# Designs tried in a protein design chat: miniprotein binders against q96jn8r1131to1294. Part 74

Target 1, 164 residues: q96jn8r1131to1294
Amino acid sequence: TLEFLENHGKNILLSNGNRTATRVASYNQGIVVINQPLVPQLLVQVRIDFLNRQWTSSLVLGVITCAPERLNFPASACALKRAAWLLRGRGVFHNGLKICEKFGPNLDTCPEGTILGLRLDSSGGLHLHVNGVDQGVAVPDVPQPCHALVDLYGQCEQVTIVNP
Key: E = the ipSAE of ESMFold2; O = the ipSAE of OpenDDE; V2 = 0.75 times the mean of E and O plus 0.25 times the DockQ between their complexes.

## First folded at step 7 (miniprotein)

Design O27
Fold by ESMFold2-Fast, scan of step 7:
Structure O27 (fold): chain B 164 residues (1-164), chain A 98 residues (1-98)
Amino acid sequence: as target 1 above (164 residues)
Amino acid sequence: SPEFEEAMREAELYIKYFEEALKEGNPEYAEELLRFALEELKIAVEIAKELGDPELLKRVVELLRRLAELAYEHGFYEIAEEALKLAIEIEKEAQRLE
C-alpha cells in the first residue's frame, strides 16, 4: 500500500498507481515522499529504473520530519534545512551540514536495478539497505514522525517502489 | 538578528560545498550549491532591509561579490551576473541608509 504522495517536485510524473516516479525535465525539482510515515521496522524500498548519464550526480534519499502533504518542495533536497537527514553521494547530511564523510556505497555510482531501502530500528536509528544488505546506522535518533524521501536528482530519472 | 546570521552562515557553507563538488567532478551539483548560496543571500538582504541596518547590508554585499567572482571564474555566468547585479543594488541601498 506504499505510494508516492501526490505532493511532489514540479518535474515529477507519477505512474503505476503512484508507485513509479519519473523526472520528466532538467536535473532537479524531483523530490518525492512516501505516503506512510517511516515507523520502526518498516522497510521502504525503491529501485533505480533509469539513469541519464548526461548528469554527474545522482539520487538522494533520506527522511524529513515536517508534514509533506502541503510542503513547498525546493529544487533539491539539500535545500531542506533542519527537517531533513539525507544520504547523498557517500555523505550523510543534516541541515546542510555533512555529518559523515563516508557511509555505504557512493549513491552517484549505483547502477540501474539497484534497490535502496530505508528503515528505522527500534531505537530510532536510520538504516540504509542496498540490494537487501543493511549498511548500518547512518543517522541515530531520528525524530518521529518522519517520512521517507527520494530526490530524483541528476542522473536518476526514474524509481519504483519495491515491496520486501 | 539570529535569522540574518543563519542565512549568512548557510551561504558560506554552500560556497564551501561548491568548491568540494567541483573537486569531485560534479558541476551540476556545484551549480545548484551556488544557487542555494544566492538564495540565502537574498534572504539575508530582506532581513537586513527590514532592520534598516546598513552594516548588515554591507556584509551581504561582500559575500555577494565573492559569490559572483567565484561563479564567473567557473563559467556560471548567469549566477555571476545575478549576484553582481544584486550586490550593486544593495550597496546603493546601504548608502541611502547611511
Scores: ipSAE 0.074, ipTM 0.489, lowest interface PAE 5.7, mean pLDDT 88

Design O28 (at its last look DockQ between E and O 0.09; V2 from the best seeds 0.00; counts 0 for: pae E 11.1 > 1.5, placed apart)
Fold by ESMFold2, look of step 8:
Structure O28 (fold): chain B 164 residues (1-164), chain A 98 residues (1-98)
Amino acid sequence: as target 1 above (164 residues)
Amino acid sequence: GPEEDLREALEYMEWGRELLRQGDFEYALELFELAVEIAEKAGNKEYLATALFLVGQVLKELGREDEAREYFERAREIAEEIGDEELVKRAEELLKEL
């Protein structure tokens, strides 16, 4: 079954059989990674459970292509300088640099209850799903193996892995 | 060791500048604060003065002007101590805008 790895950001508390991640302090230190690599057609989904609208930015969603169990997590996903493909706001980022200004919805405005999904297509394209609707290819050719990553940043204080 | 930590601080400042230019102020602030922490621990006054100035810039963009003033004044003090005349002038310019 899909679970968040025990190796996670310092402000994360895992619960619900490691399927729920809560950021219990501050606005950062909230990186979590799904325990299994993405394989073609596997849809990894998380539900936004709790938001604190005091903050301007919200969660980051994406993939890392390096071994996650030994990664020394930075305070936020934006500081991942290699092997990272991230969706933040409406932008797509590779290794900390914005490579696409506008893809899909603005993640900073997604309400509680939104279900966000990541999957690879047969060509290695990374797809974002929002409430079951495929938003298209965010990244056309992601190296494998890769792991889904969520940064419970800013507004986002809790997410839960859910079945498709 | 300290050399590797200072290299990381430089990288955080480079990334933070790009984020600041793009208007990603909360992320930029996080990276610059990390750079301040590293520079303070290493005792590197050149990096510390620069990182403090960059924190001040982001705080100003976020509308947190009282905090920005503190950072610019601290950056100016250190810049004067190490003889970085350009940074002194930049900090004084931004302090006038507050």
Scores: ipSAE 0.000, ipTM 0.275, lowest interface PAE 11.1, mean pLDDT 87
Fold by OpenDDE base, look of step 8:
Structure O28 (fold): chain B 164 residues (1-164), chain A 98 residues (1-98)
Amino acid sequence: as target 1 above (164 residues)
Amino acid sequence: GPEEDLREALEYMEWGRELLRQGDFEYALELFELAVEIAEKAGNKEYLATALFLVGQVLKELGREDEAREYFERAREIAEEIGDEELVKRAEELLKEL
């Protein structure tokens, strides 16, 4: 069963069998990691449950290749400087550096109810799914094992892991 | 209360710093200006000096150097009054770059 790990950002409260993450304070400290590593053809999806419009920006999606149970989470995923591939806005980032300017839809403007997915293909390519539609390869070669990461940042205050 | 207001100001400054790092200068500026207003209202010179300094930083990034200078100078002055030597030094360094 896919769940968020107990090791998470300071402002996160887990519920619903650790399948729902809620940021209960401020705009940051909202990083969560999914327990099972991504394997080829496994689609991991989260739904945006609630957006707080007092903030700007929104959730960050990505993967980490370090041990998630031992990770000391920074205030935001943007501060991850190693072993991290992230999707923020329309950009793709690797260890804090933008490696792609425009990819897929703008995550900062996804409305409540949007289902976002991550999937590794057989070649190690990381795909983004939006409402069930494959947006293509965001990262062509991701080291394995890797874990899906969600940063409940800015507007995004709640997400839930959902089945395909 | 005043303590809650200062907490809000701190959050604005922290959020603004993050946005500044991301290159969102315009919104960072707005947040820092809000922090300035709160600090002024609260009469907190520490927060005021820091917030003014941050405004200056964003203005510098935006190429508004004359305005940036004014904010750095004001930040330096307040920092000197409260004995924040580190902030004085930082403000002076940025003033040299203008």
Scores: ipSAE 0.017, ipTM 0.288, lowest interface PAE 6.0, mean pLDDT 91
Fold by ESMFold2-Fast, scan of step 7:
Structure O28 (fold): chain B 164 residues (1-164), chain A 98 residues (1-98)
Amino acid sequence: as target 1 above (164 residues)
Amino acid sequence: GPEEDLREALEYMEWGRELLRQGDFEYALELFELAVEIAEKAGNKEYLATALFLVGQVLKELGREDEAREYFERAREIAEEIGDEELVKRAEELLKEL
């Protein structure tokens, strides 16, 4: 069963059998990682449960290719200098560098109830799914093993893992 | 060492200013908070005053007016201490807009 790892950002509290992550303070320190590697065809999905409109940026999601169980997480996913492919706003980022200007919807404007999914295809392409709709390949040839990461940043204060 | 730390603080402030211009307020805030931490540890009042001012600017853009006021007041006090007349005037101007 999919769960968030116990190693997470310091502002996170896990509940609902480690399937719900809540950021209880500030706007950052909200990184969570799925407890199993993202293997081809596995669809990992989270639902946006609560948005705090006092902030303007929102959640970031993507993959990391380093071992997450003992990783000392930075304040935000965008500060990861190595082994990270992230979707933020409308952009695709590799280790902090924007590699695609506009991909999929603007993640900073997705409302509560939105279901966001990550999946690797058989060729190692990373796909974003939004409310069940495949947005296409955001990143080709992701190195494996990799792990799905969600950063409850800014507006996004709660997410829950949902099954397909 | 200390010189490398101060260079990092300057780079965070430059990066944060660009993010602020683009409307990436929280990411700008994060970088400015890191610059404050480095400047404080280094005892560099010039960098500290500037970094505190930049934190205030982001908080103002986010509508967090009470927090912005505290940062602008701290920045102004340090700027007065070090004789940075331009930063004193900028902080006073933004305090009036809150």
Scores: ipSAE 0.393, ipTM 0.731, lowest interface PAE 2.2, mean pLDDT 91
ESMFold2 (binder alone), look of step 8: mean pLDDT 90; pTM 0.909

Design O29 (at its last look DockQ between E and O 0.05; V2 from the best seeds 0.00; counts 0 for: pae E 9.6 > 1.5, placed apart)
Fold by ESMFold2, look of step 8:
Structure O29 (fold): chain B 164 residues (1-164), chain A 98 residues (1-98)
Amino acid sequence: as target 1 above (164 residues)
Amino acid sequence: GPEEDLREALEYMEYGREYLRQGDFEYALELFEFAVEIAEKAGNKEYLATALFLVGQVLKELGREDEAREYFERAREIAEEIGDEELVKRAEELLKEL
C-alpha cells in the first residue's frame, strides 16, 4: 500500500496510516515522498484536502531520481538542484530551471477535492492526471528508479493518498 | 567547505533571479534566503550583501515593506563596509521607494 515516507519536511505531520500529510506551520518545509518508486503499472494519486488561499502559490508535484530515505530535504522543492523534475503552476522544472513554460492546468488554482496523479508510461514518460483525466506527457524520459514527491507549499496544507 | 558553500550560494542566487524575473516571488524569496544563510556562514560579505539586497527586492514585490526595509538596510551597511559603491546606490534608491 502506498504511504508517505517517514523522512519528510520538518513542518509535516503524517496521519491516517501515513497516507495523509498535513503542513502544520508556516508556508514551506512541506516536502513528502511516496514510499515506493514509480513503475509503469503504478498510478500515484493524492487529493487536495485543505487549501489556505492567503498564499499565492500552491503545491508542487514531481519526481526525484535519488533514494529519498535519508535525504535532508530543502525548505521547498524548488531548491532541489539535482535529480528532480517538478510541476509547479503551469510550468515544468528540472533542477530548479523552468524547461517548459506551459503544461497542463495551473496547479496554483486547483480547488480542494482535486485529485492529482502521477504515472510513468511504457516509454518512461511522466504523466499528470487531474481528476482521472490524463494531461499528457510532462517529462518524456524520466530516469528510473524515481519516487513521486509532493511539496505542500503555500496554499496547500493537506493532501491524502487515494486509490485509483 | 567554504568553497563549495559559496558555489552553492551563487547557484541559489542565479536560480532565484530567474524566478524573480518570471514573477515567482515566493520561490525566489526562499532561494535568496538560502543564499543569505550560506554566505553569512561562509563569511563572504560580497555574496551576503548581494543576497540580502535580492531578498529585499522580493519582499518589496510581495508587499512586505517593513521587512524589505530591514534587508535593504543590512545590504547597504555591508556594501559600505566592503566599498561596493554601486550596491550602496542601488540599496539607497530602493529604500526611498518604500
Scores: ipSAE 0.011, ipTM 0.326, lowest interface PAE 9.6, mean pLDDT 87
Fold by OpenDDE base, look of step 8:
Structure O29 (fold): chain B 164 residues (1-164), chain A 98 residues (1-98)
Amino acid sequence: as target 1 above (164 residues)
Amino acid sequence: GPEEDLREALEYMEYGREYLRQGDFEYALELFEFAVEIAEKAGNKEYLATALFLVGQVLKELGREDEAREYFERAREIAEEIGDEELVKRAEELLKEL
């Protein structure tokens, strides 16, 4: 069963069998990691449940290749400088550096109800799915094992892991 | 002149936001502090309140919470004076955690 790990940002409250993450304070400290590592052809999806328009920006989605159980999370995913591939806005980032300017839809403008997915292909390519539609390869070669990461940042205050 | 100063302040805030989004907090802080300085010199309360808030955000990210509190409080105060309800709300929200 896919769940968020208990090791998470300090502003996160987990519920629904750890399948729902809610940021209960501020605009940051909202990083969560999914328990099972990504394996080829496994589609991991989260739904944006609630957006607070008081803030700017929105969730960050990506993967980490370090052990998540003991990871000391920074206040925001953008501060991850090691073993991190992240989708933020329309950009793709590796260890804090932008490696792609425009990829897929702008995550900052995804409405509530949007289902975002991550999937590794057989070649190690990381795919983004939006509402079930494969947006293509965001990262061509991701080391394994890796874990899906969601940063409930800015507007994004709640997400839920959903089945395909 | 004042117009040039405000343009420069805006640029600092825009660039600072970019660095903030990238997690380059130290450089973002520097840029926002420049914006504060310029806004103060120009007497522009709108830009000043925004810049102060941005400084507070970076300081919070850096774990400098006491300093962040000071900037959020100042930002809130100025925002109240000029009727920027959105900024007041944002500052108050962040102050709740400090």
Scores: ipSAE 0.286, ipTM 0.693, lowest interface PAE 2.1, mean pLDDT 93
Fold by ESMFold2-Fast, scan of step 7:
Structure O29 (fold): chain B 164 residues (1-164), chain A 98 residues (1-98)
Amino acid sequence: as target 1 above (164 residues)
Amino acid sequence: GPEEDLREALEYMEYGREYLRQGDFEYALELFEFAVEIAEKAGNKEYLATALFLVGQVLKELGREDEAREYFERAREIAEEIGDEELVKRAEELLKEL
């Protein structure tokens, strides 16, 4: 069963059997990681449950290739300088460097109820799924093992893991 | 060391200003908050006053007026303490807009 790890950003509260993550303060310190590696064909999905429109930026999602169980998370995922591939807004980032200008929809404008998914294909390509629709390969040749990460940043104050 | 820490604080403020210009308010806020933390730990009141003022500017852009007021008031107090008349004036101007 997919769950968020107990190791998470300090502003996160887990509930619903560790399948719901709520950011209870501020706009940052909201990183959560899925409890098992993202292996090929596994589709990990989260639903945006609550957006606080007082903020302007929103969630970031992607993968990390370091062990997450005892990792000291930075204030935001975009501050990760090693072993991180992230989707933020319309951009794709590797260790803080933008490697693609426009991929998929703008994550800063996805409404409540949007279901976002991450999946590795058989060639190690990282795919983004939006409401069940495969957006294509955001990152080729992701090293393994890797772990799906969601940063409840800015507007995004709650997400829940959902089954395909 | 302290010299490297202060260089890092200046870089955070510089990059934060760029995010602010682009409308990436939360990323700007995060970098300015890092600058505040570094300046506080270093005991550098000049950088602290400027970083607090920059946090206030982002909070004002986000419509968080009560929080912006607190930061501008603290920035003004420290600026007055160190004799930075220009920063005192700028903080007072923005306080009047809240």
Scores: ipSAE 0.621, ipTM 0.830, lowest interface PAE 1.5, mean pLDDT 92
ESMFold2 (binder alone), look of step 8: mean pLDDT 89; pTM 0.904

Design O3
Fold by ESMFold2-Fast, scan of step 7:
Structure O3 (fold): chain B 164 residues (1-164), chain A 96 residues (1-96)
Amino acid sequence: as target 1 above (164 residues)
Amino acid sequence: SDEYLIDFIELAIELAKKGDYKDAREYLKLALEYAKEAGDPELIAQILYLLAIVERLAGNPEKAIELLEEALKLAEEAGNEELAKRIRELLEELKK
């Protein structure tokens, strides 16, 4: 089943059979990656367990197309300049560049208990799901293989993988 | 948000120390976009000052001078005399 990889940001502690990720310090160094490639129709879901209101930004999620098992993660996912497609706030980013100004809900304001999902459709379109509702295609034609990434940034200090 | 601005500046400084001026420049440009959106002349001046240092280290003193001149105007506008003084000192050094 789905788990977070043992390779992760240095502020992360994994628990619950590697299905819960907790950021134990600061606001950054909180990147986690799912243990298997995001293949078409696989829905990967995480629940926001805990938000620390000391910070203003919150979680980022998306995909990377590089091998994650030995990747040296930067302080934030938005610092990835190669092979990364990310959803942050209301924006969609490709390798650090904003490619869409407004997509889906504002991720900086999603409350505790929100379930966020990533899925590739059969045409390689990356979909965001929020509490079971498909928000549409955020990124078309994602190269494969790709891997689902969650950045426990800012407010978001804990997430848990949730099966449908 | 302040967290991203701090992260981008710190990463740019670390990259510049390693001689990776291209990536340092790109992260400072991202920081500059955040500062411009905030509309704070002092933050903009500080980031332009850091960009100028990167250009100087990269061997582009003419570009460094242009960035420092823009940073000086904004630092003076913001009333940051400490930053303005540092910028003037670097400009005098670079102009020969």
Scores: ipSAE 0.269, ipTM 0.625, lowest interface PAE 3.0, mean pLDDT 89

Design O30
Fold by ESMFold2-Fast, scan of step 7:
Structure O30 (fold): chain B 164 residues (1-164), chain A 97 residues (1-97)
Amino acid sequence: as target 1 above (164 residues)
Amino acid sequence: DPLEEAKEYIEWAIELAKKGDYEYARELLELALEIAKEAGDPELIAQILYLLAIVERLAGNPEKAIELLEEALKLAEEAGNEELAKRIRELLEELKK
C-alpha cells in the first residue's frame, strides 16, 4: 500500500493512514515522499484537496534518487541540489537547474480536485499524468531506484494519495 | 484587493526611482512590502526586496542593498522563482567585488 513516509517536512501532518498530507503552517517545509520506490508501471497519484490562494506558487512534484527515510529536507524541494528532478510551475528542474522551459500544464494553476500522477515507462522516462491524461516524458532516463516526492508548497496545503 | 494595491505601489515606485526620487520610491516599496508580508506572498516579498535593494544601490547605500538582496534570494529560491534568483545572484556578485 502506498503511503507517505514519516520522514517529511516540519510543517506536515500525516493522517488517513499516512495517505493524506496536510501542511499546517506557513508556505514551506512541506516535502513528503512516497514510501515505496517508483518502479516502471507503477502509477503514483495524488489529489489536490485544499488550496490557499494567499500564496502565489503551488505544489511541486517529481523524483529523488537518494534514500529518503532519514533525509534532512530543505525548506523547499527547489533547494535540493542533488539527485532531484522536479516539476514546478511550467518548468522541469534537475538539481535546482531548469532543464525545460515549458512542460505540461502550469502546476501553479491546477484547481482543487486535480489528480496528478507520476509514472516511469519501461525506458526510465518520467511521465506526468493530469486527471488521467499522460503529458508525455518530462525527464528521460531517470536513475533507479527513485522515489516520488511532493512538495506542498505555497497554495497547496493538502494532498491525498489516490488509487489508479 | 490588497495585492493589487501593492502592485500599484510597486509600479509607482519604479517610475519614481527612474526619476531619481529614491526616498519616495523607498516609502512606496516599504508600503507594498507590508501588504505582501501580511498576505504571506513570499514571491512578491522577494520581488519587493529586490527592488528595494536596487533603490538603495542607486541611493548610494550598497551595504543595505546587499542585506536586502540576501533576504530576497532566500525567499526567491524557496518560492522557486529562478529568474529572480538569478538576477539577485548576479547583483550580489557585482556588489561584493
Scores: ipSAE 0.000, ipTM 0.202, lowest interface PAE 13.9, mean pLDDT 86

Design O31
Fold by ESMFold2-Fast, scan of step 7:
Structure O31 (fold): chain B 164 residues (1-164), chain A 97 residues (1-97)
Amino acid sequence: as target 1 above (164 residues)
Amino acid sequence: DPLEEAKEYIELAIEYAKKGDYEYAREYLELALEIAKEAGDPELIAQILYLLAIVERLAGNPEKAIELLEEALKLAEEAGNEELAKRIRELLEELKK
């Protein structure tokens, strides 16, 4: 069973059996991590439940290769300078450095109800799925073990894990 | 818009610094710094380094503040921002006492 870890950003409240994450303050401190390593064949999906249009940027999605259970999360996932591969807006970022300018749809414009998924292929390629559609390989050769991360940043104030 | 996002990070960093939350202020300024470096904007880089120096001073790290101010001064002078360069020199004089 997939759940968000009880170790999370300070502004997060977990509910619905730790399957729903709500950011209850500000625009940041909203990092959550899935409780199981992202292994090949596992598709982890979250649905965007609520967007606050006060903010300009939105949800960040990706993987980290460090153990998340006792991490002191920074205020934003993009502040992670080690062991992080992130999708933000249209960009792909590795340890804070943009490595791809334009990949998939713009995550800052996905509406409420959008289902975003992460999956590793057999070669360690990280795939983004949007409403069930594979966007292709965002990051090749992700080291394992790795863990799926969602940053409820800016507009995105609530997500829920959904089964594929 | 990366520059608009950088501006928001700077504003939020200032708000956190006012509340005494220097760790968050530092994190947001470093995010803004990443955007400024990608944009190749030396004047913006100098401004962010100056703000980081103020945060380090408030956090009780004057040696780190001096290092950041010296880097910011070089960039401000290269960019021709005399107002920022003057402000940096005044703070350096104060901290080196």
Scores: ipSAE 0.000, ipTM 0.140, lowest interface PAE 15.4, mean pLDDT 85

Design O32
Fold by ESMFold2-Fast, scan of step 7:
Structure O32 (fold): chain B 164 residues (1-164), chain A 93 residues (1-93)
Amino acid sequence: as target 1 above (164 residues)
Amino acid sequence: SDAERLFYEAWLIIEEGGDPEYALELAKLAFELFIKEGNLEEAAKTAVLIVELLKKLGKDPEEIKKWIEIAIELAEKAGNKELVEEARKLEKE
């Protein structure tokens, strides 16, 4: 079953059979990774459970192509300078460099209850799904194996893995 | 952009244990370009990197303090509350 990996940012507490991640302090140290590789056609979805409007930015999600089980996570996913493809706000980032200014909706403004999904298509394109709606290809030709990553940054203090 | 590329190169030099003086030079160039572009958020992040490099190089504490102040001011102007907290944390390191 899909669960968050036990290796995670230091401010994370896992509950609900490792399917809910809560950031219990600050605004950072909130990276979690799905326990199985993202294979083509697997749709990994998380629901935003709680937003703290004290902060400006919100969650980041994407993929990493390095092995996550023993990775020392930085304070923020956007500090990853290797093997990372991330969606933040309206931007798409590869290894810390912005490669697209506007993609999909603004992730900093998604309300509580929003369901965000990641999926690889048959050509290795990374898709973002928002409340069941495919936003298109954010990143082409993602190397494999890759792993879905969520950074409970800023406003986003809790997410839960959900099925369709 | 050129600014983003220079920032990334400065960070890679630090990660790989290269020349921190050269990394500082690239980071300062990136900072000036972000300011010219009006990209205050990335300018603030670059000022944070400059502080890290100045500390690594054992530069003047007053110079370090000035760059911390720059990072805080730019993060506040950008409206990025997380980045303000990150920059303030540099005062305690």
Scores: ipSAE 0.006, ipTM 0.441, lowest interface PAE 9.5, mean pLDDT 89

Design O33
Fold by ESMFold2-Fast, scan of step 7:
Structure O33 (fold): chain B 164 residues (1-164), chain A 93 residues (1-93)
Amino acid sequence: as target 1 above (164 residues)
Amino acid sequence: SDAERLFYEAYLIILEGGDPEYALELAKFAFELFIKEGNLEEAAKTAVLIVELLKKLGKDPEEIKKWIEIAIELAEKAGNKELVEEARKLEKE
């Protein structure tokens, strides 16, 4: 069963058997990581449960290739300068640097109820799924093992892991 | 306010030699909140801090120019002549 790790950003509260993550303060310190490596063909999905329109940017998701169980998380995922491939807004970022200007939909505008998924294909390409629709390869040939990461940033105050 | 707290946190990060990218993120959100509050003077001051952070990070000159223009426009709307002069000085640095 997929769960969020107990090691998470300091503003996160886990509930619902560690399947729901709630950011209880501010707009940052909201990084959570899935408890199992993202192996090829595993589809990891989260549903956006609550958006706070006080903030402008929203959820970031992607993968890290470092061991997450004892990692000291920065205030935001985009501050990770090593071993991180992230999708934020319309961009793709590697270790804090934007490597693609426009990929998939704008994550800052996805409404409550949106289901966002991450999957590796058989060639190691990282795919984004939005409401079940494959957006294509955001990052080719991701090093393994890697771990799915969600940053409850800005507007996004709550997500829940959902089964495909 | 949340905007004042975020601005102060961004400023402290810079003074302590912390992560300028994180400081920029905080400053941008402080800016948006000051705009929503209608506090144009503090928004202009925040735009000045954003320009300094963009320069420190070696960001695109066009992005820097846009934020200088924002700082000048907001300072003018706020009626703060001294702040207008400070913002215009950024064009020369």
Scores: ipSAE 0.006, ipTM 0.227, lowest interface PAE 11.7, mean pLDDT 86

Design O4
Fold by ESMFold2-Fast, scan of step 7:
Structure O4 (fold): chain B 164 residues (1-164), chain A 98 residues (1-98)
Amino acid sequence: as target 1 above (164 residues)
Amino acid sequence: GSPDEYAIDFIELAIELAKKGDYKLAREYLKLALEYAKEAGDPELIAQILYLLAIVERLAGNPEKAIELLEEALKLAEEAGNEELAKRIRELLEELKK
């Protein structure tokens, strides 16, 4: 069963058998990582449970290729300068630098109830799924092993892992 | 805007790195903060970041670069009406130009 790792951002509280992550303070320090590598064809999905419109930016998701169990997380995922491929707003980022201006829907505007998914295809392409719809390849040739990461940043204060 | 929040995160990280003497990494995070602040179009935030970069450059032994950054920061601080920041920048410029 997929769960969030016990190693997470300091503002995170895990519940529901480590399947629900809640950010209990501020707007940052909300990084969580799935407890198993994202192997090809595995679809990892999270549902947006609660949005706080005090903030402008929202959740970020993607993959890291370093071991997450003892990683010292920065305040936001976009501050990761090593081994990170992230989707934020409309952009794709590698190690903090924008590598694509516009991919998929704007993550800053996804409403509560949206289900976001990450999947590697057989060629190592990272796909984003939104409410069950494959948005295409956001990042080609992701190194393996890699781990799915969600940053409960800004508006997004709660997510829950959901099965396909 | 959303880039403001990311700029602040990078600033906080850079300050902690500078306190530990890691000026190279502090500089890189402040440069990232600057890109996000420019995306946000917030001249006061841009001025704050340039001021912090100048402090990092001074601590790293690059006073010429610090002066350039402070002069840019001063103009933006004055345009934004942040008189406290403008005063601190002027004081540091006087110190460095001596």
Scores: ipSAE 0.018, ipTM 0.474, lowest interface PAE 5.7, mean pLDDT 89

